# Designs tried in a protein design chat: VHH binders against DIS3-like exonuclease 1 (DIS3L). Part 29

Target 1, 352 residues: DIS3-like exonuclease 1 (DIS3L), of Bos taurus (Bovine) (a0jn80r465to816)
Amino acid sequence: REDLRKTHLVFSIDPSGCEDVDDTLSVRALDNGNLELGVHIADVTHFVAPHSYIDIEARTRATTYYLADRRYDMLPAILSADVCSLLGGVDRYAVSVMWELDKTSYEIKKVWYGRTIIRSAYKLFYEAAQDLLDGNFSVVKDIPEFKDLDEKSRQAKLEELVWAIRKLTDIARHIRAKRDSCGALELEGVEVRIQLDEKKNIHDLIPKQPLEVHETVAECMILANHWVAKKIWESFPHQALLRRHPPPHQEFFSELRECAKAKGFFIDTRSNKALADSLDNANDPNDPIVNKLLRSMATQAMSNALYFSTGSCAEEEFHHYGLALDKYTHFTSPIRRYSDIIVHRLLMAAIS
Key: E = the ipSAE of ESMFold2; O = the ipSAE of OpenDDE; V2 = 0.75 times the mean of E and O plus 0.25 times the DockQ between their complexes.

## First folded at step 18 (VHH; framework vhh_enristomig)

Design m2 (from k6 with V108E; at its last read DockQ between E and O 0.51; V2 from the best seeds 0.48)
Fold by ESMFold2, last read:
Structure m2 (fold): chain B 352 residues (1-352), chain A 123 residues (1-123)
Amino acid sequence: as target 1 above (352 residues)
Amino acid sequence: EVQLLESGGGEVQPGGSLRLSCAASGFTFSSYAISWYRQAPGKQREWVSRIHSGGSTYYAESVKGRFTISRDNAKNTLYLQMSSLRAEDTAVYYCARYEYRYSGDEYEYFDVWGQGTLVTVKP
């Protein structure tokens, strides 16, 4: 294991009250001026041996369920909420992906995969991280890790944390822009369209539009999933567990194209980039709802994403249409998703 | 708690018929496109049929003319009427719903699948 506790600022950003922390992040400047981005994921497979009682039960459950009065956890609470969870202020085992990035272009120069030991310095919730990103530092009183520090120490640690959040977000903007250039989609949920048909105003929509830090975290997770997919495929070209999203059949877009035409817009569905560009241009200055409705109709046209073994189809079929990635898998949520446990085992085999 | 539950599978002779059902709960069924998929042993899951919220229906070439998809929005139920069944139709059949999210640890196209119902067409 590589010990990151003394050398890396590692922290999590999750919904308020989250107990099952799968993922933490780090970013730091290296001596050569480049950056190191880190994604550190709960090392569930350290505690869950193949074919153990816990493994068999987790396989049966497949994922964590939330109900009104309780959770149906994939894993026992001591694992999911404690020893596997990357809680703040405690030492934890992780599986890490670390990238060395060029300081200005953010081009990936090196990748490292391995088991680590971390100590998360902050367990932030999204709203607090967003306030820090925006320069609203009154939120410091709501961050318990600052409570018992003197003013000089608090200020130094705050500056360190704010730099990290801002740098992660800048990197995430770059990574997203690169995927956008390859045709990554920004869509709208069908649930939002239902609410707009009921004449709810935009501000009351559920779910609300994500904060930028939601996108920051998402891009880091997507990057980790993408690189782990490449790594396990390289080692196991016919037995890796990946996730694909096939291009939708063109006829599925007929309703979107007709609705858009009635509103005065042409939607080009021949590729994900053509679709993305068309949706970006479909704005009615007199009716801001039109764009959201069109993006929701595009969601209706999508195919389902699929898990698959790389031996079951040709590499050309591995593509994830909506994310615009040639290889993808699920790696970053092993507390809640059994497929991720399988992927962790493949990754450990690939690097041994 | 979005759920899909398939039923109606079983054994049938070649040329026979079956009607599959998919009971939906936890979402506004009438507003979503819903699909049937199938997976034969040792093969990848493949799309079979889809019905959009407006009633438009679509079929894979291998089932066109033999299968009919329909929905009953009052009962939140999707159907697949299968006729002229062939040995290659033997598979576990799944219903699926697609949805989009992009936020934090919800950075994926969120889809929902049922557990499936087995259809066996005897040789």
Scores: ipSAE 0.656, ipTM 0.866, lowest interface PAE 1.6, mean pLDDT 86
Fold by OpenDDE, last read:
Structure m2 (fold): chain B 352 residues (1-352), chain A 123 residues (1-123)
Amino acid sequence: as target 1 above (352 residues)
Amino acid sequence: EVQLLESGGGEVQPGGSLRLSCAASGFTFSSYAISWYRQAPGKQREWVSRIHSGGSTYYAESVKGRFTISRDNAKNTLYLQMSSLRAEDTAVYYCARYEYRYSGDEYEYFDVWGQGTLVTVKP
């Protein structure tokens, strides 16, 4: 297991109140001037042996379920909220993917997979991370890890953290731009926070506003999932667990095309790229809701994503239509999803 | 939490009829497209039918003219009326919703599935 505790600034960005931290990030400058991007995922497979009672139960549950008034964890709390969770300030086991990136172009030069030991320096929530990204340092008072530091140390640590967040964001922008060029879709989906009354009834639904830092984290996770998918496929071309997103049936776009036409727009549905581009161009300056509506309709037209074994279909069917990736899987949430546990086991076998 | 629960499966003779239900909870049912899928033993899961929020319906060629998809938004329930059933219709039937959202660690396109209900067409 590679020890990253002294060499890497590792930190997590999650929703407030999150206890099951699956993923952490790192970025650093290398001696040759290049960058190293790191994604470090909870090493659940270290604690959950195949065919154990915990494994069998996790398989049966398949995923953690979050209800408005309760949660059903895929794993016991001692694992999900403690031993497996990449909490701040403690030693934790992780499975890591790290990329060496060109200092200017951010082109991937090298990739490394392996088990690691990490100590997350910061457990950030999205809003705080965004504030730091934006240069609003008033949030520092709310970050517990800064409280017991002298002023000089605090300033140095803050600068280091801010640099990391900004660098990650810049890298993420680059990654997204590449996916966009390949036909990645931006569809409409709204996350809501549920407010309960004293009787645990739904009182209100509050739409969550996405922040840029959400996209930053998302792109890093997608990158990890994509590269892990490639790795396990290379080692197990007929037995790798991947996730594909088939192209929608063209007939599913009928409402979208008709609606767009009525509004004076042409939506090209012949490919994900064509769809993405045409949606981007479907803007009414006098009615900004039109584009949202069209994206909502496009979302409804989508097919469901599927898990599959690579031996069950042709390679041409491996594609993830929405993400515009030729191979994809789930790797980054093993505390929450059992499929990720399987993928971790495949990855470990691949690099052994 | 988004949940889907299928019911109404059972054994039926060829040429018979069956009505499946899918109870939905944890989301604004009326705003989403919902689909039926089926998986026969030893075969891949296949799309059967879809209904959009606006009421448009779509069918696989294999079931067109025999199956009817509908929804009751007031009851948050999806239906599949199956008629003229054939042996090849034997499968576990699933209802599913597509969604695009932030899952807590990434933005992704993913599906929510029910546990399925078994339909057996047997003489």
Scores: ipSAE 0.290, ipTM 0.719, lowest interface PAE 1.8, mean pLDDT 91
ESMFold2, look of step 18: ipSAE 0.588; ipTM 0.830
ESMFold2 (binder alone), look of step 18: mean pLDDT 80; pTM 0.796
OpenDDE, look of step 18: ipSAE 0.032; ipTM 0.422
ESMFold2, fold request of step 27: ipSAE 0.582, 0.566, 0.579; ipTM 0.829, 0.829, 0.836
ESMFold2 (binder alone), fold request of step 27: mean pLDDT 80, 80, 80; pTM 0.799, 0.799, 0.799
OpenDDE, fold request of step 27: ipSAE 0.270, 0.022, 0.018; ipTM 0.703, 0.381, 0.359
ESMFold2, last read: ipSAE 0.653, 0.602; ipTM 0.867, 0.849
ESMFold2 (binder alone), last read: mean pLDDT 80, 80, 80; pTM 0.800, 0.798, 0.798
OpenDDE, last read: ipSAE 0.018, 0.261; ipTM 0.297, 0.706

Design m3 (from k6 with V108T; at its last look DockQ between E and O 0.04; V2 from the best seeds 0.00; counts 0 for: pae E 8.0 > 2, placed apart)
Fold by OpenDDE, look of step 18:
Structure m3 (fold): chain B 352 residues (1-352), chain A 123 residues (1-123)
Amino acid sequence: as target 1 above (352 residues)
Amino acid sequence: EVQLLESGGGEVQPGGSLRLSCAASGFTFSSYAISWYRQAPGKQREWVSRIHSGGSTYYAESVKGRFTISRDNAKNTLYLQMSSLRAEDTAVYYCARYEYRYSGDEYTYFDVWGQGTLVTVKP
């Protein structure tokens, strides 16, 4: 197990009150001028042996379920909220993916997979991370790790953390731009929450308040999932657990195309790229709701992403339509999803 | 059981002041950022203000300088002091705890909402 506790500034960005920390991030400058991006995921498989009672129960539950007023954990609390969780200020076991990136172009030069020991320096919530990104340092008082530091030390550590967050965001922007160029979709369904009343009727649609830092974290996790997918597929071409997103059936786009036409826009549904581009161009400056509506309609036409074994279908079917990736899987949430535990086991076998 | 309960709503004249309260139970209140939202008749619900566990505060542009969010962790209570109230501030006000998670290829959002308290600003 590689020890990163002294060499890497590792931190997490999660919702406020989160106890089950699956993922952490790091970024550092290397001696050669390049950057190292790291994604460090909770090493659940270290604690959960195959066919153990905990494993069998986790498999049965399949996922942690989050309800408005309660949660049902896939794993026992001692694991999910403590020994597996990548909590701040404590030594934890992780499975890491680290990339060496070109200092200028951010092109990936090298990739490393392995088990690690980490000590997360900061347990940040999304809003705090965003504030730091934006240069609003009033949030420092809300970060417990800064509380007992003298002013000089606080300033130094703050600068380091802010640099890391900003660098991560810059890298994430680059990664997203590449995916966008390949046809990644931004759909309205991701931006709206349905609120139900007491009778479980639709009460309201509430726009989500996405922060850029959400995208930053998401892009890093997507990158990890993608590269792990490639790795386990390479080692186990017929037995890798991946996640695909088939393209929607064209007939499901009929309403979208007609609606767009009525508004004076042409929506091209022949590919994810065509769809993404045409949606991006379907803007009425005098009526912003039109684009939102069209994106919503596009979302409704989408098929569901699916888990599959690579031996069960042709390689051409591996593609994730929405993310615009040729291979994808779930690696980054083993505390909450059993599929990620399977993927971790595959990855460990692949690198052994 | 996680629960939020708003109170303090009522009728007030333009330029007046009102203080709302939100009582929280069933979770570690001090660990969460809590927000105020409002929904006017015929309009969508909108974010008003948020306070972090450490006391940092945020405001919508429409209420900035007029509203003050605060919290008492010992009492598990969230407050919204409203001043210089306007007709457009008329709405049902909600307190909410929310969580936003990335789940690999999708985002999951869930929240706990109170029942709301009505604020009416009229001459």
Scores: ipSAE 0.023, ipTM 0.435, lowest interface PAE 4.7, mean pLDDT 90
Fold by ESMFold2, look of step 18:
Structure m3 (fold): chain B 352 residues (1-352), chain A 123 residues (1-123)
Amino acid sequence: as target 1 above (352 residues)
Amino acid sequence: EVQLLESGGGEVQPGGSLRLSCAASGFTFSSYAISWYRQAPGKQREWVSRIHSGGSTYYAESVKGRFTISRDNAKNTLYLQMSSLRAEDTAVYYCARYEYRYSGDEYTYFDVWGQGTLVTVKP
């Protein structure tokens, strides 16, 4: 394991009150003038051996449904909220991806993958990180890691943290701009989320106060997922677990229309408004499960990102439409997704 | 609901100028990156420019030096100042916002587009 505790400023940015911290970030200047960007993810596979009791239970729970308004904890609480969680001020095992970037163009010069030991210096919430990015330093009183420091030490640490957040955000802006230039021609239309189940609504799927630091974190996670996808695919061209997103298409609604027709309803899929209105009218007063089934099928047709093995289709089918990436996987949330545990095991095998 | 409404299109002579506007409503405009796209008749939609919430700007090579993207957060309005227009710039111009997916499955894609505004540069 590489020990990053004394050489790297590692920190997390999550919703306020988050206890299951999957991901942390670092950025630093290297002696050669280049930058090092780091993404450090909870090393769940260290604690969850393949075919162990906990692994078998996690696999079983990962086959249950994730709904927008509910979460089913995949791992026992001591693992998810404590031992695996990248909490501030404690030593933790991580699986890291680190990139060397050119200092001006942010071109990726090299990438490193490996197991590490980290000690997260700050457990920030998004609003605090955004205030620091914006230069609003009154938020320092709300950051407990600054509480017991003398003013000189506090000021030095604040400058270091602000620099890191600003640099991460600048990098994220450039990464996103590059994807815009490579993939914009593949986007065809407007997609709008609709309320598909009585327990599901728009507010449960969309953050109430989207902040730029949300994009900062997201772009770093997307980059890690992309590079891990490439790494495991290169090592296991037919056995890598990736994630693809085909372009939206009317054939996705065929099963919905067929099922609705069998129940005596017409579902209009020509627009998101027409779909929502049709679903609202597809009610059987004596069997409310009909409407729930139709809304669930509509959800499947609208959200068609899916996991696959690279041996199951041709490489041109790997593309992720929504992200405009040729290869993608899920690596950055192993506490809450079993597929990420599989990807971590593949990555460890690829770098052995 | 989230809405984007483009305006300011029209006919112009080669070498002329236009300023496009995109009025935003239904979301916190100042917190989002917003992009301009265009689609010529019979062609695929192509990216033109992007401005981040902090003001950083990016341009497609075909428009760099001729187009300027800007935003007025007080008016919830995105602008595209177009100068030195050419016949190749004839297209319907759209603005677009990202949808951010939160809760562990982090990715971004365009989810809201305007109706578009037609720019015609005379031959």
Scores: ipSAE 0.013, ipTM 0.300, lowest interface PAE 8.0, mean pLDDT 77
ESMFold2 (binder alone), look of step 18: mean pLDDT 80; pTM 0.794

Design m4 (from k6 with V112S; at its last look DockQ between E and O 0.04; V2 from the best seeds 0.00; counts 0 for: pae E 6.8 > 2, placed apart)
Fold by OpenDDE, look of step 18:
Structure m4 (fold): chain B 352 residues (1-352), chain A 123 residues (1-123)
Amino acid sequence: as target 1 above (352 residues)
Amino acid sequence: EVQLLESGGGEVQPGGSLRLSCAASGFTFSSYAISWYRQAPGKQREWVSRIHSGGSTYYAESVKGRFTISRDNAKNTLYLQMSSLRAEDTAVYYCARYEYRYSGDEYVYFDSWGQGTLVTVKP
């Protein structure tokens, strides 16, 4: 197991109140001037042996379920909220993917997979991370890890953290731009947060505002999932657990095309790229709702992504339509999804 | 909390008819596309029909001309009128809502499912 505790600034960005930290990030400058991007995922398989009682129960549950007023954990709390969770300030076991990136172009030069020991320096929530990204440092007082530091030390650590967040965001923008060029879709979905009163009645519905830092983290996780998918497929071409997203049925786009036409736009649904581009061009400067509506309609036409074994279908069917990736899987949430545990085991076997 | 509750299932003879209902709550029903799925014993779950927020309807080839999907937005209810039922239509029928959302580590297409209602077509 590679020890990263002294060499890497590792931190997590998660929703407020999160206890089951699956994923952490790192970014550093290398001696040769390049960058190293790291995704470090909870090493659940270290604690959950195949065919153990915990494993069997986890498999049965398949995933953690989050309800408005309660949660049902896939794993026991001692694992999900403690020993597996990549909590701040403690030594934890992780499975890591790290990329060496060109300092200028961010082209991936090398990739490394392996087990690691990490110590997360910061457990950030998305809002705090965004504030730091934006240069709003008033949030520092609310970050426990900055507490009890002298001013000089606090400033130094803050600068380091801010640099990391900004660098990650810049890398993520680059990665997303590449996927966009390949036909990645940006669709409309309204996610709401439910606020409950003391009696557990619905008090209010608050639309969640997406922050750029959400995209930053998402792109890093997507990158990890994609590369792990490639790795396990290479080692196990007929037995890899991947996730595909088939193209939608063309007939499902009829309403979208008709609506677009009525508004004076042409929507091309022949490919994800065509769809993405035509949606991007379907803008009415006098009515911004039109584009949102069209994207919403496009969302309704989508098919579900699904898990599959690579031996069960042709390679041409591996593609993830929405993400515009030729191979994809779930690697980044083993505390919450059993599929990720399977993928971790495949990856460990692949690199053994 | 998103909830979908199917009802209307039962036993029917070949050639008979049934009407399934799906009661929806916890979201703006009129804004979402809703689908019917079914799962026969020993078989994989399959798509049956879909209705979009704009009212467009779609059907699997196996049920086209026999099944009719509809919705009542005022009642937050989805319907499936089944006619000319066949033995191969025997299955648990589910209604599902689709959405695109951030899952915590990626943007994904998410579907919510009901508990299902059993339809048995037998002589």
Scores: ipSAE 0.139, ipTM 0.600, lowest interface PAE 2.1, mean pLDDT 91
Fold by ESMFold2, look of step 18:
Order: C-alpha cells, then sequence, then structure tokens
Structure m4 (fold): chain B 352 residues (1-352), chain A 123 residues (1-123)
C-alpha cells in the first residue's frame, strides 16, 4: 500500500450529509513540472471477501437504493457509512488511479494503479466547492475543517484547497472538450422525484440546478472508469466486466426528428457525432426552451447502458455511445454498486 | 418518511410582507442545504433562494434585497421572509432538499419537496 497521508491533499465532494463516500480526489504539482491527478476510491474489497455472507447479500441487492424517507443499503451500515467510507479526518484504505499529466496540454504521460492509505482533509459538499471555485469565500464558515484555526493557517489552507479545486476543474474542462470533439452528447437529465404520493404528472418534475463542480467530479470519475476499463481488459481480454452503451434503434428518434422539423430544425440521427452537432445547432433565439426540449427527447430515445463480459462480444461492440469512449466500466462507486466490487477485484488481479 | 411542510402563504398587497415556514422531518435537517422554489400558474418552477448547512445564503437576482432565507436547525425549520412583494411574486412556494449523486454517468437525481404554500400578491 502506498501511504498518501503526508504527501497528498485528498478531499471529497459530495451532497451535504452524505455518509457513504466512495470517492476522493487529489491534484499536485510534481518536481518535474508535470501534474499528478489522483482518484482514490473506497477499498471495499479489503473488507468484503468473495463468497462471504456480506458478498452474497451485496450481490443480491446489486446497488444501494435511495428513497425519500430511507436507504436500502447494499452493504451493512458499519461498512457503507464507516470503515469503507472515505470520511474526513480518518485514515482509510483506498484503491487509487493516479495520472501524470503534462502541465500545459494535460496529456497523460503515465498511469499508476494501486492500493493506498489516505486521510481525507476535507469533506466538502458540492455547493461549498462551487463557491470556492467561484471565489466566494464567505462559504468558509460552512466548512468545519476551517473552524478554530488562526487566520494565517486558515488562509494558507484555503489557498491550497482553492488551487486544487480550480486545477481539477481546469483538467475536467479539458477532458470534456476532448470527448465533445468525438461526439459526446450533452443531454438534458431527467429529474426524477421519488415521493410517497399518489399523484404524479410532468409539472411536478424537479428542474436540475447544475453546478460546474458536478462536472468536475464527473469527468474525473469518467476518466478513472475509462482507464480502469482499459487496464482490466488488457489483463483479461475475455473476462473483464465492462459497461457499454449501444446506439439506439433509429425508429426511437422518429418523434425527435418530427418535433425538430416542426420547429424548423434538422436533427441528423445517423451517427453519434451527427446527432451531437445537430443538437448544438438547434437553437431558436426567440424560444430558448426549444433546445432543452430537443435534448430531452434525444435522451428519451437512448438505449440503456449495460454491463457485459468482454468475452461475450467483439471489441467493436464495446463502445459507449453517450460518453464517446471506446472502453468504459464502473469502478468509482463500490460502496453502492456491486459491479464496481467485481471491477476492483479484477483490477487487483491485473496489477498483481 | 421525509416530510417538508410549507406554511405562511396568503394574500397580500403590493409592497407587503409575508414570512413562510417549512417544517422538516424524517432526515438530518442540519446536514443539508435547503432551498425555496416557486411556481407561478402556467410557468416552470424556478429557484428562489438557498441556505447551506452552516448558514451561507444565496438568492436569485429577482429577489435579492427583498427576501431573506434563514433556518433554525434546533427546530428543523426553514424560513423565507419576503418583503416589498410584487405581483410577479405570486406563486406556489416550495421548500426542497437537494440530494444529488454524480458518479460519472449517473443520470438519476432525487429531491424531496414540500406540498407548497400559495402566495398571492394582488395586482
Amino acid sequence: as target 1 above (352 residues)
Amino acid sequence: EVQLLESGGGEVQPGGSLRLSCAASGFTFSSYAISWYRQAPGKQREWVSRIHSGGSTYYAESVKGRFTISRDNAKNTLYLQMSSLRAEDTAVYYCARYEYRYSGDEYVYFDSWGQGTLVTVKP
């Protein structure tokens, strides 16, 4: 295990009150001028042996269910909320992916995978991280790790944290821009309300209020999932658990094309790139909701992503349509998804 | 069961004031950011204000300087003090707990909402 506790600023960004922290991040400058980006994930496999009672129960549940009034945890609470959770201020085992990036181009120069020991310095909520990114430092009073520090120490730690958040965001912007050039889709998410009421209609849908730090975290997770997918496939070309997103059947786009035509736009559904470019161009300056509607319809036309073993289909079928990645898996949420536990076991075997 | 119950709505003259309350139960209220939203008839729901767990506050431009959000964590209660009310403030007002989980390709978000309280500002 590599010990990162004294050399790395590691922190999490999650919803307020989150107890099941799967993922933490780090970024630092290296002596050679390059950057090191780190994604550090809860080491659930350390605590959950294959075929144990806990493993069998987790497999049966497959994922943690979040309901409005309670949770149905995949793992026992002591694991999910405590010993596996990457809580602030405590030593935790992690499985890490670390990349060396060029300081200017962010080109990945090398990658390292391994088990680590971390101590998360901050358990941030998304809104606090966003305020720090935006230069709104009044949020410091909402960040417990800054309480009871003298002004000099607080300012030094704040500058360190702000630098890290900004650098992660710069890297995320770069990674996303590259994927956009390959046809990654910008789709309107569907806000689902899980309520215990007996009336449901479209007017009750909750609009998403996106924060850029959501994208910052998401791009780091996508990068880790992508690189872990490549690593486990290289070691187990017929037994790796990956995740693919096949192109949707063309008939599912019929309503989208008809609605767009009625608004004077042509939506080209023949390829992922053609769809992305068409959606980017479908703007009505007199009615800004039109683009959001068309993207929502495109989302509804998408096929489901699915898990598969690499021995079950040809490599040409591995592609993730929505993310525009040739290989993808789930690695970054092992507390709440059983597939991630399988992927962690494959990764550990691949690096042994 | 997560419950959010708004109260304090009513009819008011232009330039008047109202104080809305939101009683919360079924979750650790003090750990969450809580927001006010509003929905005028025939319009989409829009964000009004947010307060973080430690008390930092944020406002939509349309209400800055007129509305004040606050919370009492001991009573699990969120407040919205509305002043200088205008006809365009007429809406059903909702309190909401935000709880998003982003994990790269997560497409599902979940929120908890109250039933709403109607505020009517006479034209």
Scores: ipSAE 0.016, ipTM 0.370, lowest interface PAE 6.8, mean pLDDT 79
ESMFold2 (binder alone), look of step 18: mean pLDDT 79; pTM 0.787

